# Ledger of designs, part 16: VHH binders against NADH dehydrogenase (ubiquinone) complex I, assembly factor 6 (Ndufaf6)

Target 1, 289 residues: NADH dehydrogenase (ubiquinone) complex I, assembly factor 6 (Ndufaf6), of Mus musculus (Mouse) (a2ail4)
Amino acid sequence: SVAAASGPGIPGSHLYCLELLRKRDYESYLCSLLFPAECQRSASALRAFNVELAQVKDSVSEKTIGLMRMQFWKKAVEDMYCDNPPHQPVAIELWKAVKKHNLTKRWLMRIIDEREKNLDDKAYRSMQELENYAENTQGSLLYLTLEVLGVKDLHADHAASHIGKAQGIVTCLRATPYHSSRRQVFLPMDVCVQHGVSQEDFLRRNQDKNVRDVVYDIASQAHLHLKHARSFHRSVPAEAFPAFLQTVSLEDYLKKIQRVDFDIFHPSLQQKNMLLPLSLYIQSWRKRY

## First folded at step 4 (VHH)

Design P30 (from X22, 17 letters changed; framework vhh_7n9e_1)
Fold by ESMFold2-Fast, scan of step 4:
Structure P30 (fold): chain B 289 residues (1-289), chain A 120 residues (1-120)
Amino acid sequence: as target 1 above (289 residues)
Amino acid sequence: DVQLVESGGGLVQAGGSLRLSCAASGFTFSEYWMSWGRQAPGKGREWVSGISSDSGSTYYASSVKGRFTISRDNAKNTLYLQMNNLKPEDTALYYCARLDYGSEYFPDYWGQGTQVTVSS
């Protein structure tokens, strides 16, 4: 509960961010616990900010209300760089992270602008458009996370870009059964056309070879980005590795989709990894991504 | 304790104009985004327009853009909707709403509404 009506600082704003993550982005909640203690609060604020923006599309009935919420966040970011954050728990925690780590305003604005463009329920025209969306959202979030960790390194930024693209592609694949049940398909149209696959094939939950080939091509692109990021891991400072803990779930999904021969609708793809906390801890301990 | 009271509705002919008002009390009006919504008989609520706490940003549903103008007077705790070039399909109960961006529920308070009827 919040008692103050004005001024910066809200009692319980950090707990609000943690509860939001536990409810809406449990994986990010778990990953935040493995950050250095002095970075955990700021990492949680960044992920809570991402949740606030990601929820807009599904939480509002009208696109124009979504645009109003995006405009709120644009103004919130502008104002927090003038030390005048709005009295909203995620914004207050984000403002504290901005001040503590000198976070780059451009990355925050890039996330908001990209989410705003995506308020329409339209499929990506190409794999490049999906990758651009992933770079501008997940990539920007990872660049900010590296800033929280105090990492200023070209190889770390390069790895973050590839991991962000892989994460965005996997998120699109993972959400496909959910969206198809609501008669929506967001998979890249150019890949579908190349294999003679229509959106209707996904709406009908078609398992034919050409549909599996579409899924294979898209999953392979995610795999190539992850492989590329890993190819120079020895050049990436170890201090950056907490930012990349989500590669555990990304790799788990890619292995599962391969085991079901790229059947995007297989029930096993929706099963929770009960060993995720242990897997994240082990990856963190071994300093890998 | 939160009160939103709409006024200014009535019967008008197509092409006419009306100005709606919403008097707010029980909260710090200047700190909240505000909106107008409407509900035609037998239909769900439709969002019409929204305005930021400082009037710096305004948004409109495509069906009313260019015809309606939202504004506010923070000193008087009052929200306004100027409706021009009214059409029969604008016939609805119009209500103002307070927007809470910290909540999963959005908007969090609605007024009882003021009826707008547009004759053809």
Scores: ipSAE 0.000, ipTM 0.303, lowest interface PAE 11.8, mean pLDDT 85

Design P31 (framework vhh_nb_b201)
Fold by ESMFold2-Fast, scan of step 4:
Structure P31 (fold): chain B 289 residues (1-289), chain A 119 residues (1-119)
Amino acid sequence: as target 1 above (289 residues)
Amino acid sequence: QVQLQESGGGLVQAGGSLRLSCAASGFTFSEYWMGWYRQAPGKEREFVATISSEGSTYYADSVKGRFTISRDNAKNTVYLQMNSLKPEDTAVYYCARLDYGSEYFPDYWGQGTQVTVSS
């Protein structure tokens, strides 16, 4: 009956997006609750879309299946702009956001294309390659989030670019223990070579000084992007600030990794921040990022 | 630590029947949709059948009326009963766990089992 109902809406599609975020991207779930009420649903849809794409690489054993999922999303986005979304809860919610906020199709396609290119088991060749990946995925997601908030501003876009790069770098660092347990290392090869570190060192969970120096350089690059974005925060309209709430988690990770002397395998780095809801509320109240 | 292990593949003649099994471990099996996919020589992997956590079944048009998917939650096993097999059904068959009720989103794969249908 209800589950068999067809049309542009799926009953419970919004709740599906919220449960997906609660399970697979808890920080984005919390951030969405602090958006203006009229933007919360669309913000959740964008983050749920990101989860659907981000999980592909880590959830499939073969590239062929990853490519099938990416082709589904490419067609879904094409069809959304023709008002013919597929019968899938995240796609339906994303389609509603596209219509409500006139979201830029190019940004959605850029996220899919970049995720598809990154389905290989190949490490980034350089910090620049990682930053380009971060710009095209996290950066595009933030540009879309600014569109949801009704913000069209050069300084907001500039901040989003730097925050997206910082977020992508931190995501790469945070995922390293998980990937190494699956015999994969995606950290930038040029930084590893500079310090005489091989991918095997991460697979063995080596904590020697040179491995910590690799982590330090990569984390420092994320910190510099965050610092740069903050250097002109007074020029960014306050309406943009909800898009940047995840800088709280970003900064928390950077502080924690510094406290453990850049030991990327330290167990404390994988622990939930129990004060995160309070920290996000305080940042929202202070109107900063 | 999710593991999916297929069995039951082999050589059969056109018009014959074959039953595939997939033993699952490392997750709460009863809460997940499960599916079967196949990859024929020189072709991309394609959807065959899926079964929901509640037991609802969905099939690709090419196999409707010939294949039956079922599950046994007590044994953590999903099955594919294949009847009236055709040479076109020749493929490696993969068991998959599906992410939250979507035939489009397999999140774990088995190693595959070869099914060869002779003419």
Scores: ipSAE 0.000, ipTM 0.116, lowest interface PAE 20.7, mean pLDDT 85

Design P32 (framework vhh_8ghr_2)
Fold by ESMFold2-Fast, scan of step 4:
Structure P32 (fold): chain B 289 residues (1-289), chain A 121 residues (1-121)
Amino acid sequence: as target 1 above (289 residues)
Amino acid sequence: EVQLVESGGGLVQPGGSLRLSCAASGFTFSEDYWIGWVRRAPGKGEELVATISSDSGSTYYADSVKGRFTISADISKNTAYLQMNSLRVEDTAVYYCARLDYGSEYFPDYWGQGTLVTVSS
């Protein structure tokens, strides 16, 4: 809170990033703790930056305010590369990561630009548009995470692209009950049309076969991306694996939605995985994704 | 060399029981695979009936069969079973055993030949 941020014992910028992740991206918080010690701070900064941008659409009622917040971050990134970051905790930590790891400015700008385009509250026109959004946001974030880990490898980048697309698709599916309750549907329109499903069907929480078929097609695309990333696992350097710890949660969601026969509204899909810390630790120990 | 062979199908009256078997070769159930039963009735699409994790023994059942069907696996025999109780006319279908890629019910690596189950008087 503002009161908690003022006075003696004000948390440093790093602790601010960790608290932001704990409250709003718990999975990324846990994953960051499993990075090499020298990379944890920078990994947390990247994920906190992602949280700041991802929350804009849901936290502002006016598109103009959202645009102003995106312009703030574009200027913040420009100024970071001139060694003049704004006095904002996430921006300061991101600036430190930029300097330490020589992070590619293009990836940071690509995330901001894509989030800005998505402020329109419109559904994706196609699976291709959703995948492009996922590549430019989650994919860019993973490329930056690989840079933090010191990995420059074609196979690692290829895996990151596919994992980013899987993550973006799963995030869209996972958010559907929440957005539908607020009269919004972001699922790809071309897939809905193919199955004779309207946005109104999701607003009414319809569980008919056609609605389940839409969810199946979208979930299947996420699964194919994850499988593709894993198909060349042996060619990916082990140093890259911390960047891909999020595949644990991706696989968990895909298994759960399949078990409820692609009923996107099933309550079990919104239950937290109580064993997630253990599952992430085990995957980290095994050096897999 | 991976092969799945179904057996146990047949004709049964409504309310009767059947037990289907799926013998697997070319891989072992101690590996991380899901083994499932998928059925196809004339004029209908495919329906996943039940799955079991070969490693953990965790199961899934379609709502249409929950409480009536039980899936199990015998790791030593490398064989999965589907015990079908209280059979209904609408259970009439060809039942396929499938190895499901990484637990995904709709990405089977391998299918059996199918076993016909007919429920009628």
Scores: ipSAE 0.000, ipTM 0.120, lowest interface PAE 18.8, mean pLDDT 83

Design Q10 (from X22 with W33A Y101E S103L; framework vhh_7xy4_2)
Fold by ESMFold2-Fast, scan of step 4:
Structure Q10 (fold): chain B 289 residues (1-289), chain A 120 residues (1-120)
Amino acid sequence: as target 1 above (289 residues)
Amino acid sequence: QLQLVESGGGLVQPGGSLRLSCAASGFTFSEYAMAWVRQPHGKGLEYIATISSDSGSTYYSDSVKGRFTISRDNAKNTLYLQMNSLKPEDTAMYYCARLDEGLEYFPDYKGQGTQVTVSS
């Protein structure tokens, strides 16, 4: 693509972000439409930034190219805080969000640094390592989303931390069939060892009880984080709730995997929820997470 | 077939000079911004120099500014890096990278690299 403009603006940069989300993160696209009108553009920019970073590992066959892309985003963030963003549509929209909402640079850098560390084809060593990855990526993204919404609240931040961990864990589970088909397994090694399960068991799509028990333990950890975030919902300001709309899909996945007795390879887990727009609208209307 | 081939690396003493070249093929070189990126052994990547498609704009990292000069010859599809006053800290594998048009630091292709070693 060609970047045209004499200054740090690009015509169509907002539409580019929306199209990227519609193609690569449809749930975030739908969620952004339920934000307050004045926040929608910035929310879309944050999610488009996340898509750009998340795609790096899957779109490059060589780690050094992935590292170069991460270095691009580090420099882009540094430069946008000097009002000199690169002529890249997502970077331009992110820069506008940074200016409008005084977004915290540390959270943006934390997302990039964590994604860079995880460019290797190695499984997480432990549940703690997976949770740290989730906190630094999904958690940071939610903290920035709260800043877009104008929310400065410790209870909202606490809820965001737990929801981010739950979301990261579920994302890891949801991606397991895809990665196994490519001879990769990223599920926490300590949980696998506890149940006598090897990486090869997932590559062979083993459905034995011990494999299901691994999935159960990991899914249970996500459920506990979601439950904990909900336990103090009364202390969280209502203005924060749009940031947590993705708990709808998170809970939907946890219910579905329970119904198939934690068979992570069951085909029903890969089906799109055709009622997702309605479910998100209802949750938004009811002011809950 | 997209290809970037670096050359000109080698062993040089501190204070010395080297000129790196990158031969590009398989795309319209004159339409792309280009960069030199380096990676010291056991360290991360560092963008040291960038040049626009028309040579109208250049960027240098603070670590090499005033010592290195990036240039290009669009007629020959070649990118250059003139390295002067070399320091032991400049020891690294040097890569030629193609950047997306208008994106100064976003590489979409890189070469296999050329080793530069600065020691006495």
Scores: ipSAE 0.000, ipTM 0.227, lowest interface PAE 15.5, mean pLDDT 85

Design Q11 (from X22 with W33A Y101S G102P S103L; framework vhh_7xy4_2)
Fold by ESMFold2-Fast, scan of step 4:
Structure Q11 (fold): chain B 289 residues (1-289), chain A 120 residues (1-120)
Amino acid sequence: as target 1 above (289 residues)
Amino acid sequence: QLQLVESGGGLVQPGGSLRLSCAASGFTFSEYAMAWVRQPHGKGLEYIATISSDSGSTYYSDSVKGRFTISRDNAKNTLYLQMNSLKPEDTAMYYCARLDSPLEYFPDYKGQGTQVTVSS
């Protein structure tokens, strides 16, 4: 079994989760503040858990250390369902959320397994492979978020699946300049092949029409998922809408990439959205996604 | 250069004892929580014991609780694992691991390991 130490000077477990989000996932930090008060702590715990898993690959020098961290989380989740969480602030907060909302263990395990499988970064072979990764990570996270909100509804789950895929695709696009600077390209190979584009074209920051067409096809797939999720929004319980606040940033990125004619390397795409807190508040007030 | 060097492994009969040591260099040892992690042949890694930077807190897996004791000597930059009442199930490669900060729990570095074999 796995055991972890709690060190002196660690802030209270909830504050630790909030600080982790503020530094590593500011958007999720802002979104958590707009959840119903009784759900905010659990929502923050889920997003902090996602940050812990997402950052493993970039924070470790050896794959074996990454595997050790994934095994820690797999054991932590197993033990949470036996009411024996490890003494680690995110694990403690996640365990509290599991107990409070009867969270589905399968979704937590699916996130860990998918992240573990992808510790070695390789280009997705196809859009389908990218969408499957997004479904298993972002989709699972949204299903758990709906459980925190007390929502058990097929339309809400359907919307979450589409929004999760859109988010995963946009995350892949958004990270492309960073990864290219490190000589890595993860964009779907089948889309690149369709347009006669190689990984070298992204490494050289090529702005030719065929490269823009690759970005256009990938961004269009994310837009299609978002549009599909919105097409049945009236069938989705209003209680589900806080789970989908991330659509604000998702739509903002899609509009920005369109304005620069799908130039994925345009400097404006790296700029912070200074109006994000206001946009999230307005979206929350409107009760839309 | 970061380095963790484990020693003290060997062959021991069931019920016996062994003391593992880990010599740390290349970082400020006293600022990091440390762990002992083991891997049986053909199986995954298992955390067995952790200790805070100041020795104020220790945690043990249920499989070793009451039998193993983790300790450290910050003046000597050394981590120890005292293993008593050894069982065949304790047979594994044992690794010394540095946890990524005093405020974090996850290993960011491990040594080459030392083999412990418990058999009759």
Scores: ipSAE 0.000, ipTM 0.286, lowest interface PAE 13.6, mean pLDDT 84

Design Q12 (from X22 with W33A L99G Y101S G102T S103L E104H Y105W; framework vhh_7xy4_2)
Fold by ESMFold2-Fast, scan of step 4:
Parts: sequence; C-alpha cells; structure tokens
Structure Q12 (fold): chain B 289 residues (1-289), chain A 120 residues (1-120)
Amino acid sequence: as target 1 above (289 residues)
Amino acid sequence: QLQLVESGGGLVQPGGSLRLSCAASGFTFSEYAMAWVRQPHGKGLEYIATISSDSGSTYYSDSVKGRFTISRDNAKNTLYLQMNSLKPEDTAMYYCARGDSTLHWFPDYKGQGTQVTVSS
C-alpha cells in the first residue's frame, strides 16, 4: 500500500515565509498582502521559495555548496508531489500551496534548473540569454502565481511572460552596483560589446556615455516588454491583476533610472520608495497593471 | 576556527552497515541544523539526510529512507549517520554539513569528507 506524508508541519512556517520576504524581498512581501485573502499564504510561499533559490548564489562561497542546496530543492519538489515534503518551513508552505492549487510541477522544476545553471557566476552572453533566464525564473513564478489565483487564460499567460522578462531585466540592472562591488558583472555581453564597454568599466563604476548607453538599451528592452504586456490589458481577466502588482515597482525603477540619465551607479537608485505601499494599494484598487 | 571532521568510511560488502561520525568545533553546535550530503565520483551532490538542532525533525532522500538514520549528540558536538543495507549505489564521498540556522537545513559549510565504497 501507499502512505502519504502526514503530520501538522512546522509551527510558524507561514510566519517564517513572511519574515523571509520582509527581509530579503520586501516588494514581494507588500504585494502578497494585497492578494485575495484565500491566496495570500500560497503567494507568500511561492515568493519565499524564489528567495531561497535566488539567495544561494550570494550566500555560499563554493559552487559545490550551491549545487547541494539546488539538489535539496529538486528533491523537495519531487517529494512534495508524493506528499512527503521535507520538514523545512518554506518547503512545507510550498507543499500546502501545491496541494491547494494543483500547481504545475514543471514550472517549479524550471525555476530550480535555471537557478542551478546560473550558479556559474558568469555574465549573460546576450540579451536573449538574460530574457531566457527571466522567462524560466520570473515567468515560471508568475505562471504559478496565476494558478494560485485560479486563472487559466492565454492572454494572462502572455502578459506574465512579458512582465517576467521585464522583471528579470530590471532585477539584473538593480543588482549591478552590488555585484560590481564584489567584482561581478552579469549584464549582457553583446550589449556591452556593441557600445565598446567591458566588465572592467562597471567594476570601476564608469559613468561615461557609452556605459549609460548600455544601461539605456537594457532598460529600454524591459520597458518594451512592460509596454507590450499593457497593450492588451483589456483582454486579460481582472482576476489575474494581483499577479502583476510588481509592475508598480518595475515602472518606478525604470522612471528613476531614466531621470538619472541611465547612470546605474547614481545613489538615488539605492533609496527605498517610501510611497511604494500606497502606490501598490492604489494599483490594486484600480485593477490594472 | 570552524571545523567539521568526518570519520567512519571504508570498504563494505553490499548489505553491510557503516556508522559515520562528524566532530564539530568552532561554533555552538546545538544551535545549528546539520546534514549529510554525498557525492559519487564524477556526479553531482545529493542531500541524503538532515536533522534539526534539537533532533525534533529529520529529512531523508528517498534513495536512503528506511536504510539510513541521522542522529546527533549535542553534548559531544557530534553528528552521526547509521547506514544499513548498503548498496553499490551508495558508493560516494560523504560530507558533514552545517545548516544556515536552526530552521534552515541548507549547508553553509562542509568538512573534508569520508569515502564509502560498497563493492561486491
């Protein structure tokens, strides 16, 4: 006979997910609070899962340890679809979301596999490679978020794909000053080459026009994806809109970087948007993205 | 100095048993979750067992569940892995690993390892 994993789980696993988001992904924390009450816990679990995977690269000194953490998550996902989740708070909350919403295992596996490939700690060769990474990570996360919201719609999936790519590109731009301080540059090499810019230019925090032109091209690609997603918003069911609340912070970053003439190292880009909670609430009230 | 020192590996026949030990020093052992991970020659790492700081929770990979038992002695700062019904597929370098926190079982540090070879 077959026996599923049983037991009450880990006390405080939901609060653990919320605390992890508040400390490591504050924007996702705020967005999750604006989801329908029945979806908030599952949305938080998905975002906490993303944080666990995303932080591996920055939290381990050896690729070997990073690979062990990715292997843990692959096994955790396999096991939770057999009702045998590991006793780890994020895994327990993710397992509950999987059962409640019948989440597609392929999307969870795609996120893990893509993050594992990215452990090599090298720049993307092209904008296409960055977009593929964004689609497989942020895009998959948005598809799962739509499943949490009960949305099965082609237009919602198309919007999620474009928004995921915009999110991934902006995340890469946003992290550039931090990574440069640690002698790492992940910006697409093909765009850098087109403008005669090397990794060393970012390591030296170069603000010359050619460096700004690289940032402009990359930011413009994110803007075009956001614009494309918005071009058919009237065809997207309103039930999908909570999945896209992060477009508020995405647009805020794109406007800020434009105001500083694409100076990726400008100090104002590191300042928190104190109006973000209000902006997210207004966006949620207006039912748009 | 943070140190994890594994011991107890060796050559064993299929169906045999081994007990691995890991001596921890340089940190407050009782505050951290601990894990055993393994790496067969030329292959990736596999998490095989984890244990919470208080021994209240354990996790096992399906490949070893029912055959391996993880345990710890916080008074001795020692982690153990009891391996029963060993199979040729269990041949690997076994590493003791420290988790990020009492609620995280992901290693932020691993020892030098101990080789387990299961051969007929």
Scores: ipSAE 0.000, ipTM 0.275, lowest interface PAE 13.8, mean pLDDT 84

Design Q13 (from X22 with W33A L99S Y101E G102Y S103T E104D; framework vhh_7xy4_2)
Fold by ESMFold2-Fast, scan of step 4:
Structure Q13 (fold): chain B 289 residues (1-289), chain A 120 residues (1-120)
Amino acid sequence: as target 1 above (289 residues)
Amino acid sequence: QLQLVESGGGLVQPGGSLRLSCAASGFTFSEYAMAWVRQPHGKGLEYIATISSDSGSTYYSDSVKGRFTISRDNAKNTLYLQMNSLKPEDTAMYYCARSDEYTDYFPDYKGQGTQVTVSS
C-alpha cells in the first residue's frame, strides 16, 4: 500500500527495502548482512534502489509507464539533495544514506539515465556497448557502495569498474534463456556476427558450436575483467572488500557455464547455489574478492 | 481479462470542476493500490495521485495537491478523481492505473484514458 505520512519518513521503510531485496535480489540481501553493522542499512538502500530501476523494463506493460517511473526517480534524487525526499520507502532510505555518507549525486543520476536509455528493448550493438551499460549501472552502484564503506582509493575504484563490467556481462548471459523464451535476445550483435550467429539461433535454442563460441567469447570477457580486478587485490584496502562479495556468484556462474561447454540453455545454469550463504561468509572471513 | 475504463472527461472553463471515474475488471481490485496519471499533448506521462488498497494512504503530486482528491469504492471496483479549481495546464489525457502487484508504489497497467480540456 502507498504510505504518505504527515511528517518526514515512512514507518517500516528499512524493512520494505530488506523485503524487496529478499524477493528480487536475494544475493544482494545476503551480501548486505555481511557489511559492517553501521553500513548495512545504507548498503540495503542502494541495492533496493537498483532493484526499483532494474525491474522497470520487465514489470511495466508500456514503455511510457517505464519512462514515468524513471522521471519519478530523477526528481526523487534531485529533491533528496535538497532534503525534500518523496514519501516512498526506498527513496526515504536512499535519502538517509545520501546524508550519512555524502553520496555522489552524479553516480545516482548516471544509473537512472542509463536504465532509461535501455528501456527500448534493443540488443547491444557491441561488447563495448554492453560494457558501457555495465560501467554506468553496476560500476556506479559499486562506487556508491565504496562511499558507504568510507573508501576513497584509486585501486578500489579500478577494481570496482572491472567487477561492475563482469557483473553486467554475466547478468546479460544469465538472463538469455528467460529473454529468448519471450522472443528477445540482448547479446552483443558484433560477437554474434563474428561467429555467423543470428538472434534466431538463440530463439531456436541452437546448441551448435558457433552459438557456443559466441557464449564463450562473452563469458571470457567477463572472466578477463574479474581476473584484472583481482590483480589489484593487494593494493585495495580491506575496508573495500564487502563491496566485492558479488564476485563469489560471478565466479560460480563462470565455472558452471564452462562445465557445460558454454551451452547457455543448460538447465543446471538455472539451479540455485544452496551453498551461497556459506561461500559468502567464508569469502568475507578471508578478506578476499 | 484485465480492463480499466475511464470516464468523466470533457471540456471545462478555468476554475471549474470534473469528477473522473474508472471501472476496473479482471483482477481483485480491493487488493491493489491504484493511481491516476496524465499525459499532456506531446509530453510524457505525469504521476498525479495514488491511493492504497484500503484507502488509508494517499499521495499527490505538488502540481495538484489541495485541488484534486483521489478516492475508491472497493464494493463497486471503481476509482475516482475529483478535480477542483482546474487550470489550463491540467489539460491532458487522464489514465487510471493499477500499481504493480509486487510493489504498491508504481503502476504496471493503465487504461485507454479520458480527455480533460481546460479552456476559456
Scores: ipSAE 0.011, ipTM 0.537, lowest interface PAE 8.8, mean pLDDT 87

